# Ledger of designs, part 34: VH-VL binders against Pre-rRNA-processing protein TSR1 homolog (Tsr1)

Target 1, 166 residues: Pre-rRNA-processing protein TSR1 homolog (Tsr1), of Drosophila melanogaster (Fruit fly) (q9vp47r84to249)
Amino acid sequence: APFLVCLLPMHEQIDPMSALEILKSCDSELVVENSPSGIVYINLPRFKQRFAFVTPPVGRGNELIALDYLKVCDTTLLLTTAAFGDDEIFDRWGQRIFNMMSAQGIPTPVVALMDLESINPKRRPAAKQAAQKVISKLLPEEKIMQLDTASEALNVMRRIGGQKKR
Below, E stands for the ipSAE of ESMFold2; O stands for the ipSAE of OpenDDE; V2 stands for 0.75 times the mean of E and O plus 0.25 times the DockQ between their complexes.

## First folded at step 15 (VH-VL; framework fv_nisevokitug)

Design a111 (from a106 with heavy chain I111Y; at its last look DockQ between E and O 0.76; V2 from the best seeds 0.74)
Fold by ESMFold2, look of step 15:
Structure a111 (fold): chain C 166 residues (1-166), chain A 122 residues (1-122), chain B 108 residues (1-108)
Amino acid sequence: as target 1 above (166 residues)
Amino acid sequence: QVQLVQSGAEVKKPGSSVKVSCKASGGTFRSYAISWVRQAPGQGLEWMGGIIPIFKTAYYAQKFQGRVTITADESTSTAYMELSSLRSEDTAVYYCARSPELTDTNFYFDYWGQGTLVTVSS
Amino acid sequence: SYELTQPPSVSVAPGQTARITCGANNIGSYRVHWYQQKAGQAPVLVVSDDSDRPSGIPERISGSNSGNTATLTISRVEAGDEADYYCQVWDQSSWYYVFGTGTKVTVL
């Protein structure tokens, strides 16, 4: 029984396959299976956890399709990036889809921040704090989870797998 | 009780197109894959492609890429397969079949329609 | 290119055991599913995931998969078991649902 997860970019420039590759690196013993329709199954046998990842189309015109993905999934991993500055944690697309998913009553998602390691090391704590401040306005109880390394990917997978399955 | 009911038999001329319907009832439609599998007379089973209705994008076996169009209508719980540029070799029984791709990694067909005979004859 | 080879036919007396093989290189690494197709009818799933039995399938029908061979076993064969049987895998390397060549089971 896999945990069905929607990988939802909150910025159109985020490639969800980049996030998925990091997630695939979280354990040396993991098994990946691709379904006929392109669903990516990740099995973590050491931890007895199974995941299925789906990636909706994003950008203008895809809002209703993306919402349908969100409704069928057990949870959503919101993908954000530090690469474009603190004012681009959500772009226009990200803000639009977040407003729509909130209006639909979709359960609170998990939030990942990518590309923090691509910025000046001295600025990373402030950048992470600024991203958290943006997210806290929208999701007051959620702490962002960094997603740049295999260890961080395991933390994300464990957080997702610890949630109640729908 | 899940049931897949297909449209009736068709006789077609070479070069034409055929569109077969598959209506699902007694279960979930939008989140299960509907695949199309054909069987020529006296032959085995050949997968053509499928669709998960909520994702709205079909996927195809390489052999049929460019000749087959698979669609789904959630409001009527009906999937469609259209095969174009028909040849006598396309004479077969066409089945729709359901797969639980969103809930299972075992990728099999748990329910099948009754089949639709398409005869391509001059 | 990944092909599942089955014997074309198997003849078996009533009450005996029929064994239907599905051969391919390293098929033991796949999950194998089996379908029964009676004359003029649609296929019916009889075994999934190598050995799991769907609801309504009698316990005398079973499956196994190891090495280069998957096997469907029908114990205490009855006249109603006369049908064509197909194995099937999903092969992500070729991105294709592969069906076996089919085996006609005849009850003598």
Scores: ipSAE 0.632, ipTM 0.846, lowest interface PAE 1.4, mean pLDDT 91
Fold by OpenDDE, look of step 15:
Structure a111 (fold): chain C 166 residues (1-166), chain A 122 residues (1-122), chain B 108 residues (1-108)
Amino acid sequence: as target 1 above (166 residues)
Amino acid sequence: QVQLVQSGAEVKKPGSSVKVSCKASGGTFRSYAISWVRQAPGQGLEWMGGIIPIFKTAYYAQKFQGRVTITADESTSTAYMELSSLRSEDTAVYYCARSPELTDTNFYFDYWGQGTLVTVSS
Amino acid sequence: SYELTQPPSVSVAPGQTARITCGANNIGSYRVHWYQQKAGQAPVLVVSDDSDRPSGIPERISGSNSGNTATLTISRVEAGDEADYYCQVWDQSSWYYVFGTGTKVTVL
């Protein structure tokens, strides 16, 4: 069975499909299949693994639905962005859903930082540190992973594929 | 053994709505997709849409967008299909069918309901 | 739209082999599934993923898929094999479950 991964935006303005496109670029040999329900299956021969990506609805009123997604998935990839500033790593939606995740005892997720390449190069180190600081307060042992390039995507795939399957 | 049991035959007037139920037993309900497929008299099979109960989000064939609503109740392991603005051309046997879509790229229907005849006539 | 074309009918004598074709451009790149529908009954999955046989389906029934043609083969045909047969694929391009036009198999 494939590794079921939930793509969870921590900001309502984050398009999870943009993250998925980056992930799809991680290897030229990967095979993508789209299911009728919108699940995206990725076969990654390099890792001898298959992945299934789901994206719950986000925003106010969709918290419980999103939690149902998280409960059935093997792992969750939290999507954050550097594009909205250091003080908006999580928006109100992201904060709410994260609190609910914690309350429900959902396993520790992987955290990805996108759009770092879109900001001033001189500010990138500081921006990454700011994002890490926010994440460290919520997930003390978790290191944020960049997700802008194909090589970074491969690292993210390796990380999630290396986790214990539920 | 897995069984899908549908509600009984319906006779409807044009412009009205019909809601057909499909109760699943003998297996896991929430992690399998339930689709609706209809068959007009003497015609072939036509896919209408589906739902994976755990996700609570239905998906539809373009032809039926806006006119069909598919829902699922996990507590009763029952899926529903409501078709509105009925026309004579909607006269058909309507089937619910299960697909193991969530388990892998298995985009086929392994179990079917017995069918529900919906007759639309003035 | 992606369309699957089947012959309207196939006639076969008992004990002989029936072959039902399902044609479409590059259908060999799809996974084809087959259903049997007896008169007044719901369809039954008889072949999945081109050539896999579900539990309970006799070995007399087999499938193949290559190029522009998928084929359902029923060997040693019995009276009970008389039915309509449908091929089916999932088409990502049109986002649609596509069924073939159907083939009526008559056992002489």
Scores: ipSAE 0.832, ipTM 0.924, lowest interface PAE 0.7, mean pLDDT 95
ESMFold2 (binder alone), look of step 15: mean pLDDT 90; pTM 0.936

Design a112 (from a106 with heavy chain R30S K56R; at its last look DockQ between E and O 0.89; V2 from the best seeds 0.80)
Fold by ESMFold2, look of step 15:
Structure a112 (fold): chain C 166 residues (1-166), chain A 122 residues (1-122), chain B 108 residues (1-108)
Amino acid sequence: as target 1 above (166 residues)
Amino acid sequence: QVQLVQSGAEVKKPGSSVKVSCKASGGTFSSYAISWVRQAPGQGLEWMGGIIPIFRTAYYAQKFQGRVTITADESTSTAYMELSSLRSEDTAVYYCARSPELTDTNFYFDIWGQGTLVTVSS
Amino acid sequence: SYELTQPPSVSVAPGQTARITCGANNIGSYRVHWYQQKAGQAPVLVVSDDSDRPSGIPERISGSNSGNTATLTISRVEAGDEADYYCQVWDQSSWYYVFGTGTKVTVL
């Protein structure tokens, strides 16, 4: 059975397909298949692992549906972005869904920060530190993982694959 | 043993709609894909669309976009397919079938309902 | 659109071998599944993933897939094998479950 991963945007403007494209770039030998319902299957031979990525609807009114995705998945990759500034790491939607996720005892997620490469290089360390501070308020033990490049995607895939199966 | 049990045969007039039910018993319902496949008299199998009930979002074959509505009710383990604006060419046996889509990349139908004959005549 | 072409019928004597083909351009790159449908009944999955047999399917039923042809082979044919047989793929380029045109197997 594949390792089932929920790609959960913590900001409504995040396009999870952008994250998927970066993850697909992590290895030249990976195999991708799309299911009828839009599940993205990735076979990564290097790790001898198969992943299935699901992407819930986001935004107002989708909280219960998104929670059902989270409950069925083995783990969650929280998607955050540096593109909208330090105060937009979680938007209102992201805060709501995280509160519901926490109340349900869903296992600790992996947290990705995207779009840091789109920021002035001088500001990148400070932007990453600011994002980490936001995450540390909610997940004190978790380090944000950058997700902009193929090598960073490989690191994220390794971290996801190391999570415990449900 | 997992079974899919469908509602009974229906006779409909052109321009009306039909709603066929598919109840799952003896197994997990909400995390399997439930598809609808029809077979006109003497013809082959035609996929119409499906749903993964826990995701609540249906997906449709292009031919049926706008005429078919697929829903699911987790509390009763039942999927529904509603076909509107019926024509005589919609006369067919309608099957529900499940796929282990969340756990398998082969995308086949392992369990089929018994079928529901829908006859559209004036 | 992607189409799976099957011969309309295959006639075979009891104890002999029936071969049912499913033809399409580059079908060897797909995972092909096969269904048996007896008169008045729902389809039953008999082969998945080109060559895998579901539980309860006898080993005399087998499948293969390469190039432009997938084949369902029924060895030592019995009267109970008389049915319509359909191949099926998922085609992500057209986003459609494609079923073959169907083959009626008649046991003489």
Scores: ipSAE 0.681, ipTM 0.861, lowest interface PAE 1.3, mean pLDDT 91
Fold by OpenDDE, look of step 15:
Structure a112 (fold): chain C 166 residues (1-166), chain A 122 residues (1-122), chain B 108 residues (1-108)
Amino acid sequence: as target 1 above (166 residues)
Amino acid sequence: QVQLVQSGAEVKKPGSSVKVSCKASGGTFSSYAISWVRQAPGQGLEWMGGIIPIFRTAYYAQKFQGRVTITADESTSTAYMELSSLRSEDTAVYYCARSPELTDTNFYFDIWGQGTLVTVSS
Amino acid sequence: SYELTQPPSVSVAPGQTARITCGANNIGSYRVHWYQQKAGQAPVLVVSDDSDRPSGIPERISGSNSGNTATLTISRVEAGDEADYYCQVWDQSSWYYVFGTGTKVTVL
């Protein structure tokens, strides 16, 4: 069975499909299939693994639906961005859904930071540190993973694929 | 054994709406996709749309978008198909069918309901 | 639109082999599924993913798919095999479940 992954934006303006496109670039030999329901299946021969990506609706009113997604998935990839500033790693939606995840005992997720390459190169180290600081307060011992390049995408795929399935 | 049981035959006037139910028993409901497929008298099979109950969002064939609504109630393990603005060409047997597409790339229908005849006539 | 073409009818004598074809451009790149529909009944999945046989389906029913043609084969045909048969694929390009035109199998 494929590894079921929930792509969960921590900001309403984050397009999870952009993250998925980056993930798709991690290997030239991967095979993508789209299901009628919108699930994206990725076969990654390098890891001898199959993945299934789902993207719940986000925003106010969609919290309970999103939680149902999270409950059935093997793991959750939290999507953050450096594009909105150091003080907006999570927006109100992201904070709310995260609190609900914690309250429901959802397993520790993997956290990805996108769009670091879009900001001033001189600010990138500080931006990454700022994001890590926010994540560390919420998820102790969790190290944020960059998700801008194919190489980074491969690392993220390796990380989530290395987790145990439910 | 897993089975899908549909509601009874319907006779409708043109311009009205019909809502057909499909109840699942004997197995998991929420993690399987439920599709609706119709068959006009003496004709082939035509896919209309589907839903994965736990995800709540339905998906439709382009031909029926705006006229068909597919929903699901997890508490009763029942899926629904509502077709509006009925016309004579909508006269058909309507089937609900299960697809295990959440578990893998299994884009087939392994269990079917018994069918519901919907007759549209003046 | 992607279309699956089947012969309208196939006639076979008892004990013989029936072959039902499903034709489309590059159908071999798709996974083809087959359904049996007896008169007045709902369809039943008889072959999935080109050649997989669901539980309860007899071994004398098999499937293959290559090039531009998928084939359902029913060996040692019995009276009970008389039915309509449909091939089916999922087409991502049109985002549509496509069914074949159907084949009526008559047992002589």
Scores: ipSAE 0.865, ipTM 0.934, lowest interface PAE 0.6, mean pLDDT 95
ESMFold2 (binder alone), look of step 15: mean pLDDT 90; pTM 0.934

Design a113 (from a106 with heavy chain S35N; at its last look DockQ between E and O 0.81; V2 from the best seeds 0.76)
Fold by OpenDDE, look of step 15:
Structure a113 (fold): chain C 166 residues (1-166), chain A 122 residues (1-122), chain B 108 residues (1-108)
Amino acid sequence: as target 1 above (166 residues)
Amino acid sequence: QVQLVQSGAEVKKPGSSVKVSCKASGGTFRSYAINWVRQAPGQGLEWMGGIIPIFKTAYYAQKFQGRVTITADESTSTAYMELSSLRSEDTAVYYCARSPELTDTNFYFDIWGQGTLVTVSS
Amino acid sequence: SYELTQPPSVSVAPGQTARITCGANNIGSYRVHWYQQKAGQAPVLVVSDDSDRPSGIPERISGSNSGNTATLTISRVEAGDEADYYCQVWDQSSWYYVFGTGTKVTVL
């Protein structure tokens, strides 16, 4: 069975499909299949693994639906961005859904930081540190992973594929 | 054994709506997709749409978008298909059919309901 | 739109082999599934993923898919095999479950 992954934006303005496109670029031998329901299946021969990506609806009113997605998935990839500044790593939606995840005892997710390359190169180290600081307060043992390049995407795929299935 | 049991035959006037139910028993409901496929008299099979109950999000064939609504109730393991603005051309047997879509790239229908005849006549 | 074409009818004598074709451009790149529908009954999945056989389906029913043609083969045909048969694919391009036009198999 494929590894079921929930792509969860921690900001309403984050398009999870953008993250998925980056992930799709991680390997030239990658095979993608789209299901009628919108599930995206990825076969990664290099890892001898198959993945299934789902994207719950986000925003006010969709919290319970999103939680249902999280409960059935093997893992969750939290999507954050550097594009909105150091104070906007999580918006109100992101904070709310994260609190709900914690309250429900959902396993520790993987955290990805996108759009770091879109900001001033001189500010990138500080931006990454700021994002890590926010994540460390919420997930003390979690290290944020960059997700801008194919190489970084491969690392993210390796990380989630290395997790134990629920 | 897993089976899908549908509601009984319907006779409707043009312009009205019909709602057909499909109850699953003998197995897991929420982790499978429930689809609706219709068949006009003497004609072939036509896919209308589907739903994965866990996700509570339905998806539709373009032809029926805006006129069909598919829902599911996990507590009763029942899926519903409502078709509005009925026309004579909507006269058909309507089937619910299960697809193992969530578990893998299994885009086929392995279990079917017995069908529900919907007749639209003035 | 992607269309699956089947012969309208196939006639076969008992004990012989029936072959039902499903034609489309590059159908060999798709996973083809087959259904049997007896008169007044719901369809039954008889072949999945080109050549897989669901539980309860006899071994004399098989499928293949290559190039522009998928084929359902029913060997040692019996009276009970008289039915309509449909091929089916999932087409990502049109985002549609596509069924073939159907084939009526008559056992002589």
Scores: ipSAE 0.846, ipTM 0.928, lowest interface PAE 0.7, mean pLDDT 95
Fold by ESMFold2, look of step 15:
Structure a113 (fold): chain C 166 residues (1-166), chain A 122 residues (1-122), chain B 108 residues (1-108)
Amino acid sequence: as target 1 above (166 residues)
Amino acid sequence: QVQLVQSGAEVKKPGSSVKVSCKASGGTFRSYAINWVRQAPGQGLEWMGGIIPIFKTAYYAQKFQGRVTITADESTSTAYMELSSLRSEDTAVYYCARSPELTDTNFYFDIWGQGTLVTVSS
Amino acid sequence: SYELTQPPSVSVAPGQTARITCGANNIGSYRVHWYQQKAGQAPVLVVSDDSDRPSGIPERISGSNSGNTATLTISRVEAGDEADYYCQVWDQSSWYYVFGTGTKVTVL
């Protein structure tokens, strides 16, 4: 069976397909297939692992549907962005869905930070640290993982594949 | 054992709609894709579309886009296919079939309903 | 649109081998599935992923897929194998479940 992963934007402006394209770049030998329902299957030979990525609808009114995705998946990749500043790591949608997933006992997610490379290079370390501080309040044991490059994508895929299967 | 049980045969007039039900029993409903495939008399199999009930996401073959509506009711473990603007060419046996998309990376139909004959006649 | 072509019929004597082909350009790059449909019945999956047999399907039914042809092979044919047989792929480029044209197997 594939390792089923939910790509969950924690900000309504994040396009999960952008994250998925970066993840697809992690290895030249990976194989991608789209299912009839829109599930993206990635076979990553390096890890001897098959992944299935699902992307729920997000935003106001989609909380219960998104929660159903989270309940069925083996793990979740929380997508955050540095592009909108420290107060927008989770927007209002992101905070609501995170609170709901916590209340439901959904397994600890992996957290990615995107768009750090779009920021002035001298500000990137501080921006990453600020994002980590926000995440640490919610997930004290979780280190954010940058997701802008192919090598970073490989690290994220390794982390995802190491999660417990449900 | 897992079983898909469909509603009974229907006779419809051109221009009307038909709604066929497909009830899952003896197994999991929420996380399987339920698809609809029809077969005109003496003809082959033709895919129409499907849905994954827990995701509430329906998807359609291009030929049927705009004419078919696929839904699911989790409380009764039942999927529905409604085909509108019926014509004589829509006379067929309509099958529901499940695909284990969430538990298997294959795109096939492992369990089929018994079929529902829909006859469109003036 | 991707089309899967099958011979319309195959006749075979009991105990012999029936071979049902499913032809398409580069079908070897697809995962091919096969269904048996007996008269008056719903289709039943008999082979998935080119050559895998679902639980309960006898080993005398097998599949292969290479180049431009996928083949369903029924060894030691029995009267109960008389049915229509369909190949099928998922084609993401057209976003369509494609079924073959169907083959009627007649057991003499």
Scores: ipSAE 0.645, ipTM 0.844, lowest interface PAE 1.3, mean pLDDT 90
ESMFold2 (binder alone), look of step 15: mean pLDDT 91; pTM 0.942

Design a114 (from a106 with heavy chain T105Y; at its last look DockQ between E and O 0.73; V2 from the best seeds 0.69)
Fold by OpenDDE, look of step 15:
Structure a114 (fold): chain C 166 residues (1-166), chain A 122 residues (1-122), chain B 108 residues (1-108)
Amino acid sequence: as target 1 above (166 residues)
Amino acid sequence: QVQLVQSGAEVKKPGSSVKVSCKASGGTFRSYAISWVRQAPGQGLEWMGGIIPIFKTAYYAQKFQGRVTITADESTSTAYMELSSLRSEDTAVYYCARSPELTDYNFYFDIWGQGTLVTVSS
Amino acid sequence: SYELTQPPSVSVAPGQTARITCGANNIGSYRVHWYQQKAGQAPVLVVSDDSDRPSGIPERISGSNSGNTATLTISRVEAGDEADYYCQVWDQSSWYYVFGTGTKVTVL
């Protein structure tokens, strides 16, 4: 069975498909299949692994549905962005769903920071640090991973693929 | 052995709705996709939509968007297909069918129900 | 829309070989599946992923797919092989499960 990954935006304005496009660029040899259900399957020969990416509905009222997705998946990739400012790494949705994840005992997720390349280069270090600070308060042992380039995408895929399946 | 058992034949008036059930037994239910495929008398097979019970989100063929509703109950291992605003052209045998999508992203139907005849007539 | 074209009928004598074609542009790039449907019964998967044979399906039934044509082959045809046969693909472009037009196989 493929490694089932839940793409979970921590901000309602984050398009998880944008993250998926970056992930798809990680290797020229990967094969993508779009399923009828909307699940995106990626075969990555380099790692001898298959992945299945799902995206739960987000926003107010969809918290319980999203949790059901998370409980089924082998791992969760939290999607954050630098585009909305240092004080809005998580929005209300993101904060709520994260609290619910913690309450339900869902395993520690992988955290990706997107759109760092979209901000002023001089502000990027500070922005990344600000994002890490927020994540460290919530997940003390977790290091945020950048997700802007193909190389970074490969690192994210490597980390996900290296996790234990549930 | 795994099998899908559907509800009995239906006779409906135009404009009404019909709800057909499909119960799975003999194996896991939640991780397989259940699709509905219909066949008008003497015609071919037509895919309507499907659902993966574990995610509770259905997906539909464009032709049936807004008129068909597919649901699943994991506790009873039963999938449902409701078709509204019935027309004479909806007269057909309706099949539920299983696909092992989540297992190996296989997009075929390996197990079929016995079919449910729905007749729409005035 | 993506369409799968099959001959409407194929007649074959017992012991001979029946070949059912399924044609479409670049169908060789798809995974083609085949179903057998006997009169008054539900379809049964007889070939998956171009050439894989499900458990319980006799070795007399095989599939191939290349170019613009997928083919279901039934060797040493028996009376029990008389049925309608459908090819099927998942088309990502149209987001649709596409079935062929169907072929009625008659055993003479």
Scores: ipSAE 0.734, ipTM 0.901, lowest interface PAE 0.8, mean pLDDT 94
Fold by ESMFold2, look of step 15:
Structure a114 (fold): chain C 166 residues (1-166), chain A 122 residues (1-122), chain B 108 residues (1-108)
Amino acid sequence: as target 1 above (166 residues)
Amino acid sequence: QVQLVQSGAEVKKPGSSVKVSCKASGGTFRSYAISWVRQAPGQGLEWMGGIIPIFKTAYYAQKFQGRVTITADESTSTAYMELSSLRSEDTAVYYCARSPELTDYNFYFDIWGQGTLVTVSS
Amino acid sequence: SYELTQPPSVSVAPGQTARITCGANNIGSYRVHWYQQKAGQAPVLVVSDDSDRPSGIPERISGSNSGNTATLTISRVEAGDEADYYCQVWDQSSWYYVFGTGTKVTVL
């Protein structure tokens, strides 16, 4: 069976397809298939693993549906962005769905930070540290993983594939 | 032993709607895709659309968008297909069929319901 | 728009081999599945992923797929093999489950 991953935006402005495109770039030998329902399968022969990515609807009114996605998945990749400043790592939607996820005992997620390369290079270390501070208050054992480049995508895929499946 | 059991045959007038049910038993319902496939008399198989019940979001073949509504009820393990504005050309056997989209890299129908004959006549 | 073409019928003597073709441009790049449908019954999956047999399907039923042709082969044909046979692919470019035109197998 594939390793089933939920791509969950923690900010309504994040397009999870952007994250998928970066993840697809991680290896030249990977194979991508789209299912009839829109599940994105990525076969990584290098890891001898298959991944299946699902993307729930996001925003006000979608909380219960998104929670059902989270309950069926093996793990969740939380998508955050540096583009809107430190107070926007989680927006209001992101905070609500995270609180529901935590209350339901959903497995500890992997956390990605996108768009750091769009920040002035001098400010990137501070922006990354600020994002890590926000995440550490909610998930104290989780280190954020940058997701802007193919090399970073490979690291994220390794982290996801190393999680317990059930 | 997984089984899909459909509602009984229906006779409908043009312009009306029909709703066919598909109840799953003996296996997992919520995380498998349930599709609807019809077969007009003497014709081949035509896919209409499907749903993964836990996601509650249906998807449709382009030909049927706007006329067909597919839903699922996890509490009863039942999927539904409703076809509106019926015409004589909609006379067919309607099948529900299961696809293991979340658990298999291949996209095929491993379990089929017995079929529901819908006859549209004036 | 992607169409799977099958011969309308195949006649075969008992004990012989029936070969049912499913033709389309570059069908070898797809994973092809096959269904048997007896009169008045629902289809039954007999081959998946070009050549895999579901549990309970006899080894004398086999499949292959390369180039522009997928083939379902029924060896040592029995009267119980009389049915319509359909090939099927998922075509993500048109976002559609495509079924073949169907082949009636008659055992003489």
Scores: ipSAE 0.624, ipTM 0.851, lowest interface PAE 1.5, mean pLDDT 91
ESMFold2 (binder alone), look of step 15: mean pLDDT 91; pTM 0.937

